# Designs tried in a protein design chat: VH-VL binders against f1miw6. Part 10

Target 1, 251 residues: f1miw6
Amino acid sequence: MPHFAKPLLRNIITRNLFNSIKKKQCLQYLQTLRTLQYDGFTTVYFGETDIPESLVTGEDFSDGYYMPTPTWCVVHAGGSQGWVPWKYRMFLRDELCIKQEDNLFFEFCDVVKKAYGKCAIVVKERRRQDATRPKEGKETEAQAHVPSVVNLTSVTCCPEVAKSYGHKLLTLPSPYNYLNPLDSAWSSLKWFIINNRKEFCLQSVDGVYSYQYILFSDLISKGIERINLSKWRTITTKVRRWENYYLGKLS

## First folded at step 18 (VH-VL)

Design n1
Fold by OpenDDE, last read:
Structure n1 (fold): chain C 251 residues (1-251), chain A 119 residues (1-119), chain B 110 residues (1-110)
Amino acid sequence: as target 1 above (251 residues)
Amino acid sequence: EVQLVESGGGLVQPGRSLRLSCTASGFTFSDYWMSWVRQAPGKGLEWVGYIYSGGSTYYAASVKGRFTISRDDSKSIAYLQMNSLKTEDTAVYYCARLSYPTDAYFDLWGQGTLVTVSS
Amino acid sequence: DIVMTQSPSSLSASVGDRVTITCQASQDIRYWLAWYQQKPGKAPKRLIYDASNLETGVPSRFSASGSGTDYTFTISSLQPEDIATYYCQQYDSLPYSGLTFGGGTKVEIK
């Protein structure tokens, strides 16, 4: 009689297994990160954040007509040394083929090499939307998460490219995104945008029409600049405390 | 008590070798970088070198090729092997802890050990 | 290697005087600077880290500031117990280069 493990138990087991796997991945990530740090690698967090137009304009599109508001993607990197000396990039997320600038990650790797030497480049794991069906198959041994190519919206992060510059690419497991200090930086940026967007608004009158223009580039630039080295140090120190906590808890 | 204690200093002739030891206590030694800093009599502080927790080392140009830093984490000891000693190497040698990558400054110092290189 | 130029090499001041020491780096060290106090026959003691942060337990009369290549250490009111040699030290060069100290400033009481 094939014991029909109740679907609920399967879901619980799968969730527990998933949680267990993710915990192991987190531990591995943290151990690897610490090893690299102790070996003299500079930790750099590389990532992107979405800035919807509504955040910039303050317009509540809550009234039913879901006009897809343009969303900008900001790409940058930082760590205990502050923002990396690499110019942040902004991309408009149009349904149109975001020409992945194939060379951005190369450029980034080169810049951080020159600035810091060998780096541990940390990127967030992108939830593959398609991982719907747990293929039932083989207990594939927790193969050491060879950092797979991480496709950001606008940038492809390739471990081989990182390696060619002497760097190590690390993937932060998705449930532990709060261990990325860049998220705090992005939150600060968004906060700045919300609270200061009016200062970057220009009004133009053309006949009977009044136009409001937002100096978006200036707004973003100023927001990024506001996150100074002291702030980065505070954020990274907090993250480090959490890292230590998890290393202790998961060991 | 958190402390560093240097030992092995003394009088040595030019061209000879000497090994200094730095014994750590009161903290997890393996979690820290260790460094040596020296001070010639009546002179300023001079960085000599440091060793990563992972064992990598860096040296000042003045001692490169002659001095070697090592560590034994099981014993919580850092070493400074000094070869081909010169009169200019006469100094108080301090062991210091580095909390890199959290902190990159010296947060703990020993009391130092005197090395005198003289004929 | 980053060169740290410290000034003055020595100074004499009266109790209660304001004392200022400067440290100039050969390049931008991005606030990665510490200040140490060394009394005769003793190991250096850190007073300031990250350019302007006062170490725990250090009197508030000690302060520091600066940016880029130029940094300043200040004793707002010199006390007799402050007789020492003071050193700046950069650690911007970590982890791939050496640490460097300023030449030191001997502080005496008139």
Scores: ipSAE 0.010, ipTM 0.538, lowest interface PAE 8.1, mean pLDDT 85
Fold by ESMFold2, last read:
Structure n1 (fold): chain C 251 residues (1-251), chain A 119 residues (1-119), chain B 110 residues (1-110)
Amino acid sequence: as target 1 above (251 residues)
Amino acid sequence: EVQLVESGGGLVQPGRSLRLSCTASGFTFSDYWMSWVRQAPGKGLEWVGYIYSGGSTYYAASVKGRFTISRDDSKSIAYLQMNSLKTEDTAVYYCARLSYPTDAYFDLWGQGTLVTVSS
Amino acid sequence: DIVMTQSPSSLSASVGDRVTITCQASQDIRYWLAWYQQKPGKAPKRLIYDASNLETGVPSRFSASGSGTDYTFTISSLQPEDIATYYCQQYDSLPYSGLTFGGGTKVEIK
């Protein structure tokens, strides 16, 4: 029987040092996740990725020109059952700053409720920006603890919305990206884009990108389709082996 | 070479205690989860409990509170302490290793040791 | 604990027959299930892991499938050396699910 590559896993652990706070957060996350799974919650990973148009075109816009390329944000979800049965969302990043979908997470919770029943919805912890903080805007220490909303940059994930559908919202601690199967799915999508972009791209008019939208949608749709249930099982099996390894070592 | 050897089985009265040992050889014992599985005469396999490489233990409902699993990684030995034994605990007890990286299926079994609980 | 209900408890079949054994889990175990063969007086031998993956060296006449709560193990053409008791075993939501076995299926030849 082929086992998971022990030397690779050992090397990753040896070369990655975890502080005690992050180890405790990881153990708490895993215990909560496994309790929810045992209690009959379906695990669904909800997340986003950025696809700059330069990845699709391959063109270098930096040589003598300072024209920023548009960046697309793809929002989707999946797990051991494959992609959630909804149409993924695709936004320009400028639209996210001006016109965010206020109801997107609400619709998502409804769709997964209908598809799977109660879900453990896992979102990745938002990585902190630059450590420099403004001098004004500090909060007093006397404030009572309140639950915070978990935000993707494109979507506000409200725990109370999830709870109203019988779901549980769960945050994956930031240094443990290999515990998020969506990251592997996004990497597969980006690899597909790089290897197939010429087949789906039309020559654009100078300064206009509208002619590529249908081809972008087709390219992304095909890339998502290529991550079928068998691929999702491979991805989630690898993530689960990491989860079990840390449960065994940390508890 | 790679093997598990159970010892400590025998005849014991109900309500008494018995400790089983499982001596491992041929592999890095501290890397693996270890488990006990029992089989009553003429019956099927029943999982008893397991111990993580980190030391935490988990038990089947039928033995929880009465049985304790422990390990001594320096000696490569796993133990099953059985307290408050019942006649229903009569079985061959197997020591088993779980697979790495801990997918929790059994890839190495001992020969087993018989425990008989009878008045 | 997750209860595994295995059917049938015993069967008799002729050499060359297709044999089918089922396991039902008391809750969704996704695909975290293994199948074992135990011959009399021997320790069990794992044949299949993760619902459908054959162990190295296991003959291709053995196969399995399933997801969720329903799992099937098949011997496509029964051979005399396949006389044994077969067990399913789940390893789903550890540590809380336990490592529970089905009741076993004794396979004999007519």
Scores: ipSAE 0.609, ipTM 0.830, lowest interface PAE 2.0, mean pLDDT 81
Fold by OpenDDE, last read:
Structure n1 (fold): chain C 251 residues (1-251), chain A 119 residues (1-119), chain B 110 residues (1-110)
Amino acid sequence: as target 1 above (251 residues)
Amino acid sequence: EVQLVESGGGLVQPGRSLRLSCTASGFTFSDYWMSWVRQAPGKGLEWVGYIYSGGSTYYAASVKGRFTISRDDSKSIAYLQMNSLKTEDTAVYYCARLSYPTDAYFDLWGQGTLVTVSS
Amino acid sequence: DIVMTQSPSSLSASVGDRVTITCQASQDIRYWLAWYQQKPGKAPKRLIYDASNLETGVPSRFSASGSGTDYTFTISSLQPEDIATYYCQQYDSLPYSGLTFGGGTKVEIK
């Protein structure tokens, strides 16, 4: 297994080798994370994944009519302790523009505080498309970038809110998103959906019409539940190894 | 064969310096973190320090400021420079490889070299 | 540095006996713990990693478990070849925690 990861890692490193800034950001992230861990913070990865309806229905849109199918956003969190004891949330993307549940991150912070105490909450940095040209000028001292508010599609993660509960919000640099174990968890979930969606389908006949229904909530719940503590440990261990790799190479 | 071989141990007086070497063979040395662990006679294992593949070093509090770990990847050698030696530094010093690619447990050990600090 | 308290410091048991060794960390080290066997005059050998994973080639009579601050190493049936000193080692929160060992447990046969 380690041999196959080497070429991929090299390729990722080579691609990122060109951006000394990103490397520095990664190192800073890792150092901060490890510091917090040393200080007794529980690491919790908070994030979302998009699930297109086509993934659930199994409709093959290969025939070029890309009808934008509704996309569901699933929000959850986990880490070396497994899924957090916070109920995952599911949103329809088209509706998300309307009701940002302003209190969802508060609720989350409260729950993890009660469960784990002080937490290092790790979220992915959204690629601000608009990051215009770094103005060349002032070597601004790498002031510890006060984590900017990270806006997830459905949830706003505010460092001040996290802080109010005794937590620390960390942003994972975008080129290193694979250091988020949630990505593996989400991949597993999607895989589960693809392979098991038929078991969650119901058929109904009303007169001359036949309807197929998908028990979507049950499908998602079961998919999430299938990622047990053992699987989480495997995923987090893998991530840790990569973290150590970068610590070793970038330090 | 994958192996680590320590050298440079011996008898030294307090306050003196000694340099240990660890020669690695049978693996890509540059990919691994290297560590030194010592064991005083009849005592337990004590971590001394380690060096990253990138060259950064970390040390136990007991040796910090006195000991320096370095590496020469071209020669596949790790070094432990010990300065201001104390009688308490008397121990078998093991060179150890940390697990590949990036685990922090030891997967390969040398046979150790004895350092005796005595007046 | 994270302090590892290992218990007992020594034990004597009969062949076939169950042997249990414990390590307690000064803080939560999650599951980043390894166990080593050191035979007299030899370098340590790793038996367990990540708190409960048995190293390849290690007999199944060896096992370990634990989480948080408390960890246990077990020999289900002590054999003569198991005479050694055993050590736990944490590797949590690197680089800041260091790599610290427990005090060791000397296992002897009666």
Scores: ipSAE 0.716, ipTM 0.877, lowest interface PAE 0.9, mean pLDDT 88

Design n1
Fold by ESMFold2, look of step 18:
Order: C-alpha cells, then structure tokens, then sequence
Structure n1 (fold): chain C 251 residues (1-251), chain A 119 residues (1-119), chain B 110 residues (1-110)
C-alpha cells in the first residue's frame, strides 16, 4: 500500500549514490521502455544468474583447499505474463562452455516473436561485457599456471538480431537493481534450492558428475515452476512502482 | 484530515481564460502526482492531465496546448490554467491525487468546482 | 490516449440480480485498470485496482477480472446502495497512455 512503500523507496534511493549521468541514463531507459510499451511491444526481461555447486550440495571443503567451486549459469526470461514459454538453459561456467550456445539469442528472439509478437527485450548492463575474453595481459607473469575457474561467461545479446525479429533490445542501467524483476525471481529460485536440495538428492553408483547434473536440472526445473504467474505479477508490480518513482522524480 | 479543495470555478465567456486551484492538506503534497479530471453535466468522467512530483506535465489530447497544470509545493497547491475556453469545456473539475508511488489510479478526490463556458 | 469502450451505457436490474459491466481497451493495457463507483452529486470512489484487487472496505459482492484488452466488473447480488455510475480507467504505459476512463455505466434498481 502507499504508506509502507514510501520509506523504503526513499532509503533505497539515498543508498544508490546517484550521479547526473546515471540519472540521465535511467530516465532515457524508462522513456524508451514506456514508448515501446505504448507502441504495443511486450516487455520481456532476459537474463542470467550464477548458482555455485556448493549452494546445491552444501559442501564447502572445496574452498578450504583453494580448489575452484564450479558455478552453473542459468539463462531464462520472463515478465508480467510469467516465464517465457521457452526452456531455460544451463551452462557450466568455464572456458569450454563459452562457445556452447553462440546462437542462443537468435533462438530466443524467434520464440518470443512467435509467443508475443514484437518485444522490448530488457537485459542488464554488464560490467564485464568482455567476460568471455579474459584479460590475460594483466596476468603476464612468465612462469606459473593460473588454475582455470568456472566463472565469467555471458550470453551474447546483439541488437541487430533483435531488430531482425522486430524486437528492440534495451539495456537496464546497472545501479538500478530494483528495475529488474529477474533479480527477485533468481533470489526466489536460490531460496528454493537451499530449502529443497536434500529432497532431490539421489545416491550414485556410477558416473558421479552425470548424476549430479540430472539432480541439479530437476531441482532447478522445480524451482522455476514454483515462480508462477501470480508471483511474476507481484514482482513486476513492485518493479513498476520503482519505474513510476524514477519517472516522477527525474521528469 | 486528508483532503483536496478546488476553487476558482465560475462563469466564463468562450475564448477567455480561468485558473483553478487545488489546495491539499493532511499529507506530504510534494511526494505525490496530482491530476485534474472533469465531468460535463450529465456526462462521464474525462481525464484532463497530470503533473509529476518532479514537475513534468501530461495532457489529454482534447486540452493539450490550451491547458497548463502547475504546482507550488511550498503552498501545497496544484493549478489548472485553462486558456481559449470553449463551450465543450463546461464541466465540474475535480482535483485528484494519484496513488503514487504504487501506481496511477486515483485515491483522493476533491468535491469539484463548476466551470461554465457560455456564449 | 488509449480509448476505453464501456458497455452497457445503462442498465436497470432488481435487488439480488447479478450485474455485469465490460470495458474494452483499444490496445493491450495488460492488467493496469481500475474500477470506480460514482453516486449522484459526489466524487468517484475507487472499488478495484490492478484489474481484480478489491479496495479495503469494499463489499465482497464486487469483483472484477480481465487482462489484455477485455475487462469485466461484476456485482454478484445488487443492493439498493449500489445505485451509481461505474467507470473503468486505465493507467498502462505512462506517461504516454494517459489516464483514460470508459464512458460509464449507469446502474439503477427496477
């Protein structure tokens, strides 16, 4: 209701450390988004989250031995209509996984075009846009091998691909975390994983890593299913309150 | 007491101007978006325009270019400046508060002030 | 501005009857729609917001549903105090959509 929302909004705005450039980027994003909505574009939030294996297994001995903790990347999309009718994707974050789905965004654009028509596809601004190209020049020590890590991969979202399907690709400015409903969906998924991982465990006799992938996939699938249309509408309504707040203050 | 009170209505000849005032009390006026809605006698509700807390204004096509909404947050007053009035502008004019920050539905209305534009 | 087409423009029903009012939007407004009750000589009162959410203190005989372009408002058992004109109002893609009302439905007791 209006009363409890005002104190929270003021505190969050104070903590976000706005500057004139970021405020201008936020206003431009909101004006573009609302123009596209008025022009009949369906808003779809496309994004990813990292789920470390330790979150699923509950085992932490890997960190104590400086062994890298494998991390899975989950890619999905949703909006006020719920999850897009598109099978989410999972990737293991390491160098070998970065080339596995180079045309993923093409497929996504085709699926949402068929489901909703023209879309405003919103992706978060990424601080590591070159995450798939490690900057080894800074680590040019001649001798030691650096162990590979399973992080630092991203799905490539190309504006020209979106345009070829009649969509518009929008980037959400990074300091405005409350404008991305996927962040709330990912938090709900991670909470589900923590509370349900023991129920989805199976004993393994052969091929330990193969069985872990199967159990992980089933757990993720169930967690995504739990974020139903009602939850999506709650999440997107909260995001819309933030959008209106910024529009009102910055316009 | 949370309320809105409109004033400034009356009889005006076509082509003339009139300014309405909306005095707010009982809430932090500067935090809210404010709107004007009109209702011709015996007719339905028609949205006129609204003003953001930051000061930007937006208008219905029927009044755009003729009407101007403004606000004075230090006095907690919203204004509707109506220029080039036409007989079809005859209506009761309501000041309304939008349910911001939750959304843009109307959660507080004044009692209205009658504007009659008579040739 | 998004055009809201509300029907019927008026109706007359007996106490206890089920009353149904519809609004069609000229484009998808998702579920950003409110319903108002206006009694003669008074300012409107919001009954429902976000297509289906009942305001605090509004009797449960009032309900509404819809999404996209088609919205429905229902009084399950009409009471004498429900004599009023009812309006829908959209607030979709602000600021460009405006805050447009339907034409209204006058509800009377037979």
Amino acid sequence: as target 1 above (251 residues)
Amino acid sequence: EVQLVESGGGLVQPGRSLRLSCTASGFTFSDYWMSWVRQAPGKGLEWVGYIYSGGSTYYAASVKGRFTISRDDSKSIAYLQMNSLKTEDTAVYYCARLSYPTDAYFDLWGQGTLVTVSS
Amino acid sequence: DIVMTQSPSSLSASVGDRVTITCQASQDIRYWLAWYQQKPGKAPKRLIYDASNLETGVPSRFSASGSGTDYTFTISSLQPEDIATYYCQQYDSLPYSGLTFGGGTKVEIK
Scores: ipSAE 0.688, ipTM 0.857, lowest interface PAE 1.3, mean pLDDT 81
Fold by OpenDDE, fold request of step 21:
Formats: C-alpha cells, structure tokens, sequence
Structure n1 (fold): chain C 251 residues (1-251), chain A 119 residues (1-119), chain B 110 residues (1-110)
C-alpha cells in the first residue's frame, strides 16, 4: 500500500508559521540527536502526561457544574527499546505542594545508565507562557542557551545531573513536540483508559448504597503494559520518518 | 510509470571526469532523497552518496572530495559528477530513490549505467 | 561509517531447504536495517525493511529478525527463483552513519 502521507500531515507542515528560528532549532536538535545516536547513545524520551479523573470515570460534566476533578500526572520514559525499566510515577496536580521530588531525575538517570549505558534523554521544551513581548533590543547572537534546567511539572531535569551519569539532556523545541514518541504513547494510554475503564471498576454494595470503585493504579499499569515493544517500534518509526523529513527539508 | 533512468556512463581514462544523469519520472521528484549506489564487476553494492530534498549532500569516504551529487528539481534529474576517476571507480552506477517521505532504504532503482575507468 | 559484516559470502542449498544469512553491524543500528535481493544483471529489490517488515508482494517464505548489532535473514523453503545475491543495508543515525551495505551472500541451488 503506497503509504499515502495523509494530506493532513502536509497541511500541518505547510503552515508557513514556523519562525526561521524555530526551524533552525529543530535542525540543530535533530543533528545533535543523530550525532549522539551515532556515538552510541541510547535515545530515551522522558516526559509526563495529564490524566484527568473525568477521563477515568467517564463522567460527563457537561451539565455546567465544573467540579474541578483531580488531575493525575503520569511520568515515564520510553524509546525504541520500549518503556524504560523505571517505574512510572503518578502525581496529583491539584495538590499545590507538588514537592518536586528532587531525587526522581537522579533515580531515573541511574536506572537508564544501568539499563542502556549512556543515554540521550529527550524532554519537551516548556512553552514559557509568560514570554512578554520581546523588547526590540540588541540582536545578541542567540547563543543556543541550552536551558540550564528543564522543569517538568513534576520533575526537574537538570543537564548537569544527566551529565554526571554520562547522559546528554536534549530539549525538543516546542513547535515540534510531536517528534516525541511519548505523545503517541500517551495517546494510546488515554485511549486504553477510555475504552477499558469499565473492566477495572469494582462494585460494592453497602446496604442501600451501591459504590463503584475504579482500580486506577491497575488501569494505568495495564495501559502502560499494553504499549509493548512492537507498538513502541511503530511509534518510533513514525517519528523517525518525520525527523528525516525535517532533516531533508531544513538541511 | 514510476521510473529512474541512468545515463552518461562509458569508457574513461584515469584522472578524467564523467557526469552521470538520473532522470526520474512518475513521481514528485522534489520530495525525495536521491542516492547513488555502485557495484564493481563481480562485487557487492557500495553506497556512493545521497542528496536531501533540501539539497544537502553526503558521501561515502571512498568518493568524498572527488564526487558531487546535485539535483535539478525542475527537470527531475539527479546528477553524479565524478572527478579524478580511478580504476577502482569502475562499476555499474545505480541511481536510487530513498523511500518517501523519509525512509532511508531504497525503494526505487534505475537499471544502472556502466562506468569503465581504464588506461 | 557503520560497517556491516554479512555471512556467509556464499551458500549452496537444495530446493526446500532453510537458508539463513546473518548481518552484524559494527554498532547498534536500532533495527534500521533492510534486506535486498539482487538477481544477475538486475537492480536490487528490497525484501525487508526496518529489520523485520516484509515488503508488499514479497513471498512469506522470506523473513528477518534482529536487534542491536545482530540481524538474520531467512528463507524458510528455498525456491529456484530465489537464486540471487542478498544484501543487508543499514540506515541508522543519518546523516552521520551513511548508508552501508553488507558484503552480500550469493545463494545457489545444488
């Protein structure tokens, strides 16, 4: 079957809206990534996804009472090798005190070092929401400010920490977040949750009251497990094709 | 019909130059990476180089500095300029398309053109 | 460049025999490997891509597997039309790794 590049992909790419700067950043990212891969680094994508409780319960809050449902944040990593042999973490976002577990990234770096050796750890660039209007000032040579720290919502990723374990931390430019295979993995997870949540529901009857409980941890675990190595390869292959597209187009 | 046709091969003396052409038809040429692969008589396949859709080129170490790949998208033609030819460059030269949109395996080959470098 | 070591260089087998060809990469190429069949006087034809995916229209007797540095190509039941030279080709870590082929395996029938 001629893999008809879905016209949709063409439309996304043709949006002239990408600032020349972002294109350059993308190219630099890709070149760096490929260099590291050539140098024997294992590429691992480290990231998080939000899972609102409504997704899990299936409750249609359409009737205007926006009850703020708790949102869970799942942190994990994967790549062409599948999920990293690091236990995923779940955090409740509504708890103001997301104590950034300062040690989580250390633990992660240690685990991937043991599993794969030196790694290229790829994280998404956080859209600085507050980037106020660039003041008109001096064209200072955009030294590729390798952001000294990439803060995930729940985890602080420090390049120096990565380096201490022999890893390289790479930041994926925000307009190209779809080049992170984790996004596809997360989509798959969410899809699994939506379609299988009923299987993880327990009913309990206490007198005249019937309670439904969802085994949330089991649901997430099973959803993650369902994304096996074959699926990861499919996802990473798709990403690879896009990477090559941009390499070809921007070079 | 989707096709690649090589031309320009022949007998040439060592130290001379030769230019090969690969004419593409039946597909949007500008979207594809194009590559050259050669095969010496009775030997295996050897990658020579490739050119991106954007025009960047990469070469095998064996031909780097001597060979140049270029493309004319308006004509749907890829070129291999071979300079300072050596007897070791004697081979059938294939032009090949790398899989669209961005796979780096070959999905279309020409019939090849023979280049003989001899005194 | 990544070096691909292909083995054996030649083999002779009977019709119906299982044929196995191996390709070893000088480094981990992360399943970015293709297999080609080349018949005498013809251009190569791709049979396998991404280490294990069978190309459309290719007979099911052809298969491949592998990971890391080690890859295997198999013909489950050799047929007369399978007389050819087979090549592996890596396409990992572009553009820096280049596109490199194995040395080829000539398959003949006894």
Amino acid sequence: as target 1 above (251 residues)
Amino acid sequence: EVQLVESGGGLVQPGRSLRLSCTASGFTFSDYWMSWVRQAPGKGLEWVGYIYSGGSTYYAASVKGRFTISRDDSKSIAYLQMNSLKTEDTAVYYCARLSYPTDAYFDLWGQGTLVTVSS
Amino acid sequence: DIVMTQSPSSLSASVGDRVTITCQASQDIRYWLAWYQQKPGKAPKRLIYDASNLETGVPSRFSASGSGTDYTFTISSLQPEDIATYYCQQYDSLPYSGLTFGGGTKVEIK
Scores: ipSAE 0.758, ipTM 0.894, lowest interface PAE 0.8, mean pLDDT 89
Fold by ESMFold2, look of step 20:
Structure n1 (fold): chain C 251 residues (1-251), chain A 119 residues (1-119), chain B 110 residues (1-110)
Amino acid sequence: as target 1 above (251 residues)
Amino acid sequence: EVQLVESGGGLVQPGRSLRLSCTASGFTFSDYWMSWVRQAPGKGLEWVGYIYSGGSTYYAASVKGRFTISRDDSKSIAYLQMNSLKTEDTAVYYCARLSYPTDAYFDLWGQGTLVTVSS
Amino acid sequence: DIVMTQSPSSLSASVGDRVTITCQASQDIRYWLAWYQQKPGKAPKRLIYDASNLETGVPSRFSASGSGTDYTFTISSLQPEDIATYYCQQYDSLPYSGLTFGGGTKVEIK
């Protein structure tokens, strides 16, 4: 072994400790979730996705002028009961800072209380931004062109607001994103957008898209409707099998 | 080819102990959760307990504190240790494998072994 | 433990009859429920999982539905080989819910 082997050993020990901590966090999350389910809480996954305008229009004209393509944020919720009977929210992220106030989450908590009673509201842990630059935005371009998403605006979910309605707020640890059925729902929505966007816009002649009409809200609404209760149950069943796998392995 | 075989049943007096074994073959035992289910003569099925692939165990209220489930993955055997036996523990005891990918419905059953608890 | 109440405890029907069995859970089990057939002297055999999904090789005359607390199992046209006791079993919020069975329904031909 080299005289400098202790830096490698330190890195291996640090990585093993980090993996152990993440496994404990996952187990704690799963145990809490299942305790709440046993106690009669309805599980609801609340989250967001970013939809760049270029995904909807189908083309990237700019490749370099100073304004980036705008990104829309879609906020919705669902679970094994299907989408929550709550109108999804959509707001612009990259050109406008549309501030989210606590009233949106208050309204959501009221709606799910009326629909399902007490809920376990699961929100994906936001990735703590420690690095100087994110590296994920550049790697999906090998197979399909997807512009980098700037995720600067999000809904803030306060545990005390949830508690005031009799709900419990849970945070899904970030390394286990496949335990979030919303991610599969968002992927299905984006696939629907890619394959149906031409049916929801007018094509201008002469190669100019300045007058292309995009019924953005209608396209999103149709994509959400396509993810019906049967699809939600398929998605949540797959997530449950992953949950059981980790419960079995980690406990 | 894929099977579970229970053994160790018999007649015992109340208050005594008995250990049942479940020998698995034809599949990767360490990947599966295992469970015990019993059926008193002429009665319905009653879940007894199960053991995760990681080793944690969970029990029905009727047997908790008296019965212990364990597994030996190197030998592909699950065990049910039954202590402080009562006459109401008289039943055919089945060993069962839980589904793959792991969920908690039973996809493979043994033939059962009879345990009779009487003086 | 979640209590599963199965009805009826027994029934007799003629060949060709429609047979319906119900299970009611003491709390919401969402759709995490399986149905089993047990013939005399045999270990149980699973017919249906996740409330409504038919196992491969199970005849199409068997079906089931339900969510929440109320579940049904149906044999659309009873056959002589369907003489058995049928059980529901929940596997809801593991590990805390347990794996409780209904009391069983003995199905006989008149």
Scores: ipSAE 0.631, ipTM 0.835, lowest interface PAE 1.7, mean pLDDT 81

